# Designs tried in a protein design chat: VHH binders against FAS1 domain-containing protein YDR262W. Part 22

Target 1, 246 residues: FAS1 domain-containing protein YDR262W, of Saccharomyces cerevisiae (q12331)
Amino acid sequence: KNVVNLITFKDSNGKLHKRLAPEEIPPRLHNSQVNSYPLGYKGMRDFSRPAVNLDDILGTQQRKQQEFLAELSPLSLESKLSLVNEVQIFASYVRNDVETYNKVSDPNEDLIIIAPTNRAVSQLTLKPWQFPNNIDKLESDGATEKELDTAIQENISKFVRSHIVVYNDDKNSYKKVSPGCTLLQSIDFTESKKSDSETGGDILLKKEGEVYYVASSRDEKFHAVESIENGSNGVILMVDFTLVGP
Below, E stands for the ipSAE of ESMFold2; O stands for the ipSAE of OpenDDE; V2 stands for 0.75 times the mean of E and O plus 0.25 times the DockQ between their complexes.

## First folded at step 16 (VHH; framework vhh_8k46_1)

Design n5 (from m1 with Y59D; at its last look DockQ between E and O 0.28; V2 from the best seeds 0.00; counts 0 for: pae E 8.0 > 2, unsure alone 63.3 < 65)
Fold by OpenDDE, look of step 16:
Structure n5 (fold): chain B 246 residues (1-246), chain A 121 residues (1-121)
Amino acid sequence: as target 1 above (246 residues)
Amino acid sequence: AVQLQASGGGFVQPGGSLRLSCAASGRIFSRYAMGWFRQAPGKEREFVSAISRSGGETDYADSVKGRFTISRDNSKNTVYLQMNSLRAEDTATYYCAKDDYASDSYYFDYWGQGTQVTVSS
């Protein structure tokens, strides 16, 4: 019986968590910018870098207020996620993806995290660890426990990365679809691109009045953002649905 | 639907021991962390113990640490709670629980039927 090794780490808020040991993490197929920051990075943000502003992304005129809020939020998204009780299942998955965890802990990143509520995750017919790799099939085919765990981790990582956007103005990777609606790329989408010339996105963000809405580009079913948390390195949009499902 | 069947409860004197068992049906047992909770009359259900899928990690409430031991046998689809040095305050209905998220943090979605543990002189 293959024992999965866990390690204990302290987050930026001083809370202890368990996560997979580095040797248990499957190698990433895509060379993402290696964020070599240690867990719990407490570096200072380069203030010459503007904070993520949703209204700027959407082309709406509320730029000043969001910037102000971001400046007042010294905590990283990593810290903020740990404080939002409604999204702790998602947060736990983030912690188990080292690359993603480091990214959300980096004060010089610019991220949009679309965090599904615990309820949204619990309502799925299959849990995030069960897709897209078919774990039952792997089991029936005689996969080892290690192989199963690897597949599970890949599923979880894919789930997490499908809900996080790296905002980069220079990459022109975002497309305005209509007034007040922008097509964004999740980390998963970006990693899955076959060529640099491939355009598109997998997440739709729009604003109607004072309410933000998020949808998958797959079905374009918009859901209202229930709450917004600002961090030093981005924003968390809490939503009562998942962008991906079985 | 996954069924959890708990057994092993009963009456015991202070200082005594009991061993609870919980048999799980349905999906592959080794995929899930398992846990024990308890609820005394008029009190909220509280966490007692949890064990990871592989059995390599265990957690305990402070009130039972050093006295209770959780274990599992994946070949039998069973989780156990060895309760030693039982106290009156351990009197409660004990519930077996299953985590379904395969996370290092436990979120128990499934609960079995309770088994009564009464510690009294």
Scores: ipSAE 0.453, ipTM 0.769, lowest interface PAE 1.2, mean pLDDT 85
Fold by ESMFold2, look of step 16:
Structure n5 (fold): chain B 246 residues (1-246), chain A 121 residues (1-121)
Amino acid sequence: as target 1 above (246 residues)
Amino acid sequence: AVQLQASGGGFVQPGGSLRLSCAASGRIFSRYAMGWFRQAPGKEREFVSAISRSGGETDYADSVKGRFTISRDNSKNTVYLQMNSLRAEDTATYYCAKDDYASDSYYFDYWGQGTQVTVSS
């Protein structure tokens, strides 16, 4: 099956981008006609008892209420990332870091995701997989395929984890700096410190009027949050810059 | 920055053939999926073909299946589009593009310089 799903978007510079899913052939052949017989589980309950069939009643009031309630409930951050077109490059990198993506889908987490727009990521002089480990230099120095893959994965994970704050895991993930300005610790910052006594953070969050602003703590250049997507397990703050870069 | 150089366009009579080339400069070509797109004047840009980074998977728009073949030579940093049985409707500027290595889907970021293909008697 050669399935190519294309998603077209245009960044702020007018550059056209397309999204394709890579198709890898499995090492063993699978039954190509499995669509008529779903995979089951062993040890089912007694199915000699027929299920109640409600086919002949119209779902009038209850069906409309269910659809209405579903529209009012916030989606998970996992769902939001997959649906927000403006951050799909970042979302793709998040999916490459399985440990972090599992947190994004976990209803027991409470996350703040500082999501750079497609424009912000596309304008980087090096792609997130190319820094901080210098992949070109590693390859020219004779690094093995495993060493290159590890370095690339480390680059991707560091980029992703620099943009995500886990609030509910500890109460020390933030520090109020001044009225209306808070210092946050990304997952990457937390994983890089050796001591719990190490204070500080790598992300500044500021509210000025009704607008939120984000900056790296290194340069303190605040950028307005362009939009906020609320999810059932946190929020996504969309920004037109990246918190780390080459 | 990675540069893409498309070439091989020209004037061709209906039923003829052309082979387009797209050379990539300066970076690790074998880590990118590659694609071909085309745009006729006044129309939206449309997908033509794509090839995985290894060359093991290919895809084609329905309008070109069986007539066009995409291939790549990673030793020369080049992707090719062999276009056979050309029709007037194939007249367009053809562009090549590369995908980011780290995408879990092909995500074409760069567009090469276009090459004009004109099919007319």
Scores: ipSAE 0.012, ipTM 0.421, lowest interface PAE 8.0, mean pLDDT 72
ESMFold2 (binder alone), look of step 16: mean pLDDT 76; pTM 0.764

Design n6 (from m1 with G26R R27F; at its last look DockQ between E and O 0.01; V2 from the best seeds 0.00; counts 0 for: pae O 14.2 > 2, placed apart)
Fold by ESMFold2, look of step 16:
Structure n6 (fold): chain B 246 residues (1-246), chain A 121 residues (1-121)
Amino acid sequence: as target 1 above (246 residues)
Amino acid sequence: AVQLQASGGGFVQPGGSLRLSCAASRFIFSRYAMGWFRQAPGKEREFVSAISRSGGETYYADSVKGRFTISRDNSKNTVYLQMNSLRAEDTATYYCAKDDYASDSYYFDYWGQGTQVTVSS
């Protein structure tokens, strides 16, 4: 089977449009570059706010790289996601969750996005929109179009939000468990956590040598981060696995 | 299993017109965006056109804008491609494709049987 990615752009009136990107063409061919001329998304970032720095989160070193890297990487995570061909499927799911897309576009957010590759998503036995709600069963049971859309949106939101961390330097979005190993809370974990403080997170981040590793806290099976993209409002860690599955 | 049957191909002289149809079955057609792709011998498959599940939004490759029109009839479970002002470079096998989920994602994961379009003098 062949997968064709679409690009999403916002026109000067703020309306979102989808365009098909040919399989060989970058996903962001028709981004609304003119639309950024008068105003950016959500206004300008507060430049006094330090950029996300993985070494600070891990406690491995305290360098001044966060301010320097933020100045050298002016593009938002929204822009960065649209440019990384290897994560186009995940990026599409992010855009289909309006609340998450708003955070990714917000210059005053600080996010860690653990972005599964197209290969990782394609290897799932069910697509992200098909679990945990069983969409095939809902269709066969005669669910209305609205009920199906709601269930699909819940599936997409849970998948996307399980891969994104809101970094908060004041309110403990992370817990250091050992030197160079930190427990993080995804947005999905945070939205669900009224029940139990025992585990403290669902994502493990580790640095060994110069390589970063990510695991689910459930299985602790670490996978190497294949690349890191720094944006103005956070960082993208590309991985060849998904943190949640069927 | 999902079934997509493209038809309406044939031989046409340059400047001519042709209308392709794609009959869909074994899924709830009105809940999915649909697309057309084409592949010439020895070339990669390329995007031609797509249409939202309601039919309210349409997309076209730059090479076919203004010449091709995609449409759908949800009561007949059919998507169409009207091709006007055909050129030799439009010669290809044309494939109908189904979106992989019911939110206009435009990630096409299923491909029907193709229909041949040949434009020559």
Scores: ipSAE 0.000, ipTM 0.307, lowest interface PAE 13.4, mean pLDDT 76
Fold by OpenDDE, look of step 16:
Structure n6 (fold): chain B 246 residues (1-246), chain A 121 residues (1-121)
Amino acid sequence: as target 1 above (246 residues)
Amino acid sequence: AVQLQASGGGFVQPGGSLRLSCAASRFIFSRYAMGWFRQAPGKEREFVSAISRSGGETYYADSVKGRFTISRDNSKNTVYLQMNSLRAEDTATYYCAKDDYASDSYYFDYWGQGTQVTVSS
């Protein structure tokens, strides 16, 4: 392919970025049948793959042999995020991290996105790009623009990746900590592991009744999931808090 | 308790058309994706079609793609299934289904009463 489609977006700082269009991401090859829908969606998910099921993760609902699960939405989580007005600040940061953007656009991924509301992000004392690298200190210390940009990008990446879980049933990387409560690993947590022997997680997910709750493993303060959106490659859990802060 | 009342089934010749309706009540209709399933004698229930809460997304089984159209009217709490170019293999009891969650999860555990569709010459 001689021409690659790119999308341009403006980040929270007004900076323009170019990103690979979701349609340019090749689908993963699977040995199973791929269903297509007349929706004009390119790069379809292998629908033989099970959808992310929170109850399965939690072990709360042994769904008896459902005769059939409907097909997943043809829209990726990236697309779904764009439709959820309440999480657009977070969505913009996701788009600003190219690797994460591509991941959430990949219809053959399996992701759990804990998406903080605009309010939650806005209530932070610092913007997500300002921590954990202290940008003000770097500036005061005479950091170059390149150094600052790198630090900012790292902050953004850490923020978004702290809110996204790659669900992999085969990795056995998740731990049930109590009935109806599971310890999950964010992408950031996984990437930050210093040794292969490190076990644990940074995100707690539980269900009480019909309500899902999310907490950081740091403080174990559970917040109710306000809404759930399903995509072709996972689920979005909207929450009125951030999993990480300054 | 959720109520789903399907109607519109009947006898039709191959190549004919039918329009099924499902009247929903006792839940906020516009918050749930809806679906159609069918079950033929001696066979398992199978997915036919689904539609998102807003109606913006539709899904079809491969066997009915291009022939069936799902739609909904949220003002009437009704989901429809237009069935064209009907075949003998479309003969089944058709069931309307409600999404388990108000989040387009497309898990269906709520079923209404079925309506019989028979395609025969």
Scores: ipSAE 0.000, ipTM 0.214, lowest interface PAE 14.2, mean pLDDT 82
ESMFold2 (binder alone), look of step 16: mean pLDDT 83; pTM 0.831

## First folded at step 17 (VHH; framework vhh_8k46_1)

Design o1 (from n4 with K98R; at its last look DockQ between E and O 0.58; V2 from the best seeds 0.00; counts 0 for: pae E 5.1 > 2)
Fold by OpenDDE, look of step 17:
Structure o1 (fold): chain B 246 residues (1-246), chain A 121 residues (1-121)
Amino acid sequence: as target 1 above (246 residues)
Amino acid sequence: AVQLQASGGGFVQPGGSLRLSCAASGRIFSRYAMGWFRQAPGKEREFVSAISRSGGETYYADSVKGRFTISRDNSKNTVYLQMNSLRAEDTATYYCARDTYASDSYYFDYWGQGTQVTVSS
């Protein structure tokens, strides 16, 4: 095998560790010793806060069924991300953006995470850490190690924050563009706004029938959500594309 | 493209020791996890060991735990594999590898030239 994957987990003390991905463990070694490390919790969600409901966001169905499922999941999105093998590249970058990681770990946040699959990320011509700041050019221009590191971190942050929405019912920042279609703002979009009065968004969420679709507002090319994971503080939509690219 | 140069392989008797070195080209060496793999004749390439970008975390295949030690010197852009108590089954071509994504999930996909390790009486 030409690729070996390590995954991150949090112990009971909240310390981050890494282990070999299950697929990298020879079948014979799957002995009982693969210590299921408990996932740490940063706190309890305020139960007075309703769970994120996609149908509510879209105006397509009444709250009742999705709320039930979300309420049953005591795991934060941070924990959920660590369990979804198909999005571990993205998950790892989330962990590299401390501010976002803290947000994703906060049980009292409400987030929509559009998580690109490993395949989607790997198909990019450049890695998420290599754009939009051109790292190769910076190197060739004689940038310092610190400058390079800063640029890399900025790239990672921008990539991560472009795929995550902080949902707030009070925020008039979201716009329903049609029945079953809502324009959302990524964290990156929100942070890049020139004024608070700026309206719009960069992510389109749509539901047709029982299938959810996501698109960038740039090209409005909709991709089907492959799977949905509910957490205590939001939802993960796994998609086989990236919302941003080089 | 990043170049990895591995060295330190050779012939040793069972119970002997070798130290492999891998020098990486390019900058920002400290952003990437490094690893060692090996491939024996007729077998698939297998993971041996990995080290985090800071060196704070190390990982080992069960077959080498307690015998092999991975380390790195970021100032020298070099990763090392100290192999002690070598066994015949450790005979393989050893490859140095670097993480591709500079992230906390390590995907090793950059490879250097192999160095042969032969353990035989």
Scores: ipSAE 0.471, ipTM 0.778, lowest interface PAE 1.2, mean pLDDT 85
Fold by ESMFold2, look of step 17:
Structure o1 (fold): chain B 246 residues (1-246), chain A 121 residues (1-121)
Amino acid sequence: as target 1 above (246 residues)
Amino acid sequence: AVQLQASGGGFVQPGGSLRLSCAASGRIFSRYAMGWFRQAPGKEREFVSAISRSGGETYYADSVKGRFTISRDNSKNTVYLQMNSLRAEDTATYYCARDTYASDSYYFDYWGQGTQVTVSS
């Protein structure tokens, strides 16, 4: 009602434009406006590397016989994120964090991006730039513009990095918790970890039936993954909640 | 406190021009993308125009392309809508809206009060 967003579409000349989004957005419109095979893409990544496979991460699939080339996606996660209209806010915050954006753009990374929907972010009582640093208090205490900018950037970066996992195919980036449930480490968890924290994680991933679920390890409240978008350097899991909040 | 104030509306003849402005209070106006929307009596809200934080990207509804120009002056915490070649169908209340902080997401959930534009002979 009190929210309006613009969606991206491509004109007949291939130029990207924005227009008012309809409120009844059907599922799976993400790829309709994306060029599938940019000329230079195929030469950038070692296609002999296996694509990210959620069932491998969960330990629910053994001896899967899939040729890597059959699962190729020509577009990076950076390209896919910029065109997934349901996660515009999160995608814009990713672009605001230079280190994370570099990873999302890197063809030699493998990432799991747990992307909250615009609705999930807009429902937060404080926006991602407002916590955990209390920006209102810093402003009232006379913080300089540079100090405010630094604190706000730290807030945005922490929010973004709490939703992204760097995956290693050799299983160094995750630990099995139980059958079909795996504990993952976000970038933020990895950067905040003391040596005494040892092993662990902040994100739970599981599969029940044909549906994937994600939770914070703090509350273990699982939410269904709404959609999965595959890219050349990882996967985007769209969810209707945020892994961190005020 | 942040407050959006739209102004510059009024009566104008068809073919005339108006410039709307939207002023914001608060510390960091330059960190928000901004948009213009309009609503005619008895009709649904319509997107008009949007501008990025830097002003480097601009967007227009098809109905206003070539006639309206959005711009911003971050030193004055103000966004403008120059409206040329006005037509009767441009008659509406015009609203400005603010995007999320430090991002060009174009997800508008913070709104100012409107200013009336009336185009009639």
Scores: ipSAE 0.198, ipTM 0.625, lowest interface PAE 5.1, mean pLDDT 77
ESMFold2 (binder alone), look of step 17: mean pLDDT 79; pTM 0.795

Design o2 (from n4 with A102N; at its last look DockQ between E and O 0.24; V2 from the best seeds 0.00; counts 0 for: pae E 6.6 > 2)
Fold by OpenDDE, look of step 17:
Structure o2 (fold): chain B 246 residues (1-246), chain A 121 residues (1-121)
Amino acid sequence: as target 1 above (246 residues)
Amino acid sequence: AVQLQASGGGFVQPGGSLRLSCAASGRIFSRYAMGWFRQAPGKEREFVSAISRSGGETYYADSVKGRFTISRDNSKNTVYLQMNSLRAEDTATYYCAKDTYNSDSYYFDYWGQGTQVTVSS
């Protein structure tokens, strides 16, 4: 196991320290230490906003069942991510992308997070911080530390944003490809658009029977969603692959 | 790709000492916490020790606490593991790891070859 959980505590002098969390303790909700995490959105979700419903997105089933589940989970996606052990590497990268973290923490956002498992991330030939900017080459070329940091951050940002969709019903940005299959736009895709009129997407979401599948539009290789977590501001789809790679 | 090269393993008797070293390539060594993991035959990889990027904080598995000491020299891009009072149960392949940097958790990755530590009479 490559994950080590830490707990923050104050000593008698008020100094903050970290200690190893007991292995037997279930993942705790991310206690955003004020100093280490961007100030998350403090607020309540507008209840007039419907929860993200995958079946609605796909046009496969009536809204009622998923809405019920979403209503039962008052936790934001940020909180939910911290509870899913299998995707903690990805979750850590999300936290390192401040803008994305803020979105994930915003109760009034509607997000679809395609979260790769730890295994999926670990199987990459390069780590998410190492591509698409070639860090080794930059170093060899004499890049400054600042340039390297920028490149690393950009890589992390692109990786994270390639796995998250901002869902907006008003945005004709999604296209139904076939019954039960929808083309979605990741945040990265949306940000990379040359014009607002550019149509398309980079993520395919499909449902067959009771199973959801996700694929990159690049190769259209569908992978089954292993689990779904509902949050107050969207859903997490856990998958055993990455949508982008080196 | 950034590589970690571990060395210093070997054969020792119970109660003996070893010092492991891990040299990291690249110039970003000081950015990340470093750690050591080990894997014994037939067992899962387990956390041994970690050190913050500045070296100001150290962490140990309960099984090695008081016996092992982690340190680092950022000027040399190297992390060390001093292992004292070694036991048979410390026998494993030891791996150096780099953190992806997280404030609440360390998520380590590693690359390269491990170094074998064998404690036997």
Scores: ipSAE 0.020, ipTM 0.453, lowest interface PAE 4.5, mean pLDDT 81
Fold by ESMFold2, look of step 17:
Structure o2 (fold): chain B 246 residues (1-246), chain A 121 residues (1-121)
Amino acid sequence: as target 1 above (246 residues)
Amino acid sequence: AVQLQASGGGFVQPGGSLRLSCAASGRIFSRYAMGWFRQAPGKEREFVSAISRSGGETYYADSVKGRFTISRDNSKNTVYLQMNSLRAEDTATYYCAKDTYNSDSYYFDYWGQGTQVTVSS
């Protein structure tokens, strides 16, 4: 099947346009002078809090390079997701899940977003709206349009929430497995717990050398993080795979 | 299963007008951003126009801007492409495509059957 992706660009007059994505993706240009002052937002971020630090989570906290970069680029994760064309499908699903979007927009949250690329999502044999609820079966069983919409939204929300971690040092929200490897709980894992006493997680984060890797705890197949986007309320780890699939 | 059926093509003189329609069956049409694309024989597929789920945002290729208008009627599960001031280079098979469900990602991976538009004297 043919897949067509439109990318957004801004012309010299500031107007937004779309065009076909080139077959080979060009590197993005950096603009370091971006003003991101959340004036008028209720719930101002406490700037005495350190930003999310992957090395602290991994137990390699003697290096603070990530925290410094977050302070140099104070855009929220909501703003960052809106600017990263490589994750447009994931970003659109985040915006459609009101609860998750509120967290991504909240300057007092600390999040790790493991964002699958458009390529990673497009390679799925079933799209995120088609699993784990079997939509074709529900339709053939006579589900109403409202029942189908609910099941599809549940699929999308579960997909999104399986890729987002609420980081919280005070609640022991992560478990160090070994030096440089930490088990994390996605929002979906946290919401799906059968007991508050259940420990564990669904996401592994690992650092080897200067490269970060992510895996599902189920298969432990590590994939390199393609890029890191630091924001005022967390980080985005771009990956070329999905943590959940059909 | 969702089916997209493009229609309204035909032969038109240069300077003439056509209105293409893309009707959808199945799940609620308002949950999909929609796009129009075209392909002439021996040429690569070209973006023509796109419209958001609500119809509040529209996009056009430079080659058609000012001449083509995309619109949608969610009560009729239909997206339209009004093509005015047609030129010979607009000759192509026109395809409608849908975005993924419940998003405005403009990542089109499902295509309808095409409709032929021929502009010649």
Scores: ipSAE 0.075, ipTM 0.519, lowest interface PAE 6.6, mean pLDDT 77
ESMFold2 (binder alone), look of step 17: mean pLDDT 79; pTM 0.793

Design o3 (from n4 with Y106F; at its last look DockQ between E and O 0.46; V2 from the best seeds 0.47)
Fold by OpenDDE, look of step 17:
Structure o3 (fold): chain B 246 residues (1-246), chain A 121 residues (1-121)
Amino acid sequence: as target 1 above (246 residues)
Amino acid sequence: AVQLQASGGGFVQPGGSLRLSCAASGRIFSRYAMGWFRQAPGKEREFVSAISRSGGETYYADSVKGRFTISRDNSKNTVYLQMNSLRAEDTATYYCAKDTYASDSFYFDYWGQGTQVTVSS
């Protein structure tokens, strides 16, 4: 195997450490010690806050009152990301962006994470750390190591933040485009806004029947969500494409 | 493309020691995790050890824990594998690898030329 997956965990002092991800050992052989999921954010979620619900975002929920016991997964999105093998490249980049990682670990945040599969990321002509700042060009131009490192970090941050939405119901920052289709703002989009009054978004979320679709607002090419993971502080939508590319 | 040059392989008796070196070309060596893999005849390539960008974190296969030590010198663009208490089962071609994604998870697809390690009495 050419891939070695790492799991991030916090020690008792809150220091982040990494360990090798347990090999897909059949469930029976998982020594209880190996399953020590990273102790998430020390904070407890405010239970008065409703969990992120995609149907609510899309306006497709027939409020059947009863079924809202959305089994709030006790696990944060940070923990969930670590469990989804198919998105570990993306997950690793999330960990490299400290600000985003903190958000993903915050039980009181509400996030929609559009997580590209390893396949999707690997199919890019450039790696996420290589664009939009052209690292090769910078290197050829004689950039310092510090400059290169900064540029790399910016690229990683931009990639990660382009795939994550902070859902704030109060900010009405999202626009319904059509029934069952909502325009969302990535963190990157929000940070790039010149003014708070700028309307729009960069991510389209749609539901057709029972299937969710995601697209960039740039090309409006919808891709089916392959799987959905629910966390205590949001949802992960696994997709076989990247919202941004070189 | 980054080139990796591994050296230090050879013949040793059981209980002996070897130190492998891998020199990487190019800049921003410190951005990449480095690793060692090995492949024995008729077997699949297997993970041996990895080291984080800063060198602060090291990882080992269970089969080599306590015997092998990975280290790196970023100023020399070099990663090392100190192999002590070598066993016959350590006989393999050893490959140096570089992480290609510059992330916390290691995805190795840059490989150097293999160096043969033979442990035999």
Scores: ipSAE 0.288, ipTM 0.668, lowest interface PAE 1.7, mean pLDDT 83
Fold by ESMFold2, look of step 17:
Structure o3 (fold): chain B 246 residues (1-246), chain A 121 residues (1-121)
Amino acid sequence: as target 1 above (246 residues)
Amino acid sequence: AVQLQASGGGFVQPGGSLRLSCAASGRIFSRYAMGWFRQAPGKEREFVSAISRSGGETYYADSVKGRFTISRDNSKNTVYLQMNSLRAEDTATYYCAKDTYASDSFYFDYWGQGTQVTVSS
């Protein structure tokens, strides 16, 4: 109940430091941009690959501002996650999942990351490492330390992978359901499907007016995207809810 | 379920040294970042130092940089704070804490009573 957090800041020499977070952290400004190539960038991206564009995915009117800023943001999504303090819990889990970390660091991937805020994660009745495997019950049932560690890793990986979409240009990983509304497949969904012909999805992305919304396909309760961070290999959609929970 | 016990505090003259220890009970200690915090009477709780799960990343408050060193031994479920060149302003109760999310999120819980460090002539 006495929980404190440290946030990251960069000094004038570019060195990263930690400090106690203030009591509240304001939401990030729209259209974050860092014009520094190749700052934090791993390898060269194939320049023939187009940037992730949410309006193309939705079939809506394109915003030149987003596409332009994505091309001017050479930082990878891995680097962006490390700098966005509002999602530091989720970012720490991404770093814990080796397969996911490799994808967010890969300049030739195209990802949509639906990143829950620290507030959204902290409101869960169980922490992401505690479900769906019941860690308390496993411990009570005499699970070994290795079994317990494996179950925790599975919980963390499932939580992370339920929030990340690999965007494919062939459009096999998503399905437009109407103008301005698209059904997406998270990494977790694609790892669970039984055949390539299975065309469902677990995430809905919608645009109404000039605002983007996200919902689980399970309950179709849409939440507004709080902010968008563009990176060299995709986009981060910050949301004040989690797509999976206890 | 996890219990933390800080120890190693005491009385020391200015310029002296102390080594604090924090022993953890419970499993999966290696999944938690660890931190040290302090509180003097009448003052707010203050961050002192933090260390990542692997020990590969360490962080310090500006007031203690160059004087304090954090380390951990995952085989002993223990984190340490070596405090050198102590000053009167370092007088406080020192608390250790573990990461809330079983990760390097650097969200920390406190438990236990802490250990008193007193620096005076």
Scores: ipSAE 0.649, ipTM 0.847, lowest interface PAE 0.9, mean pLDDT 81
ESMFold2 (binder alone), look of step 17: mean pLDDT 79; pTM 0.794

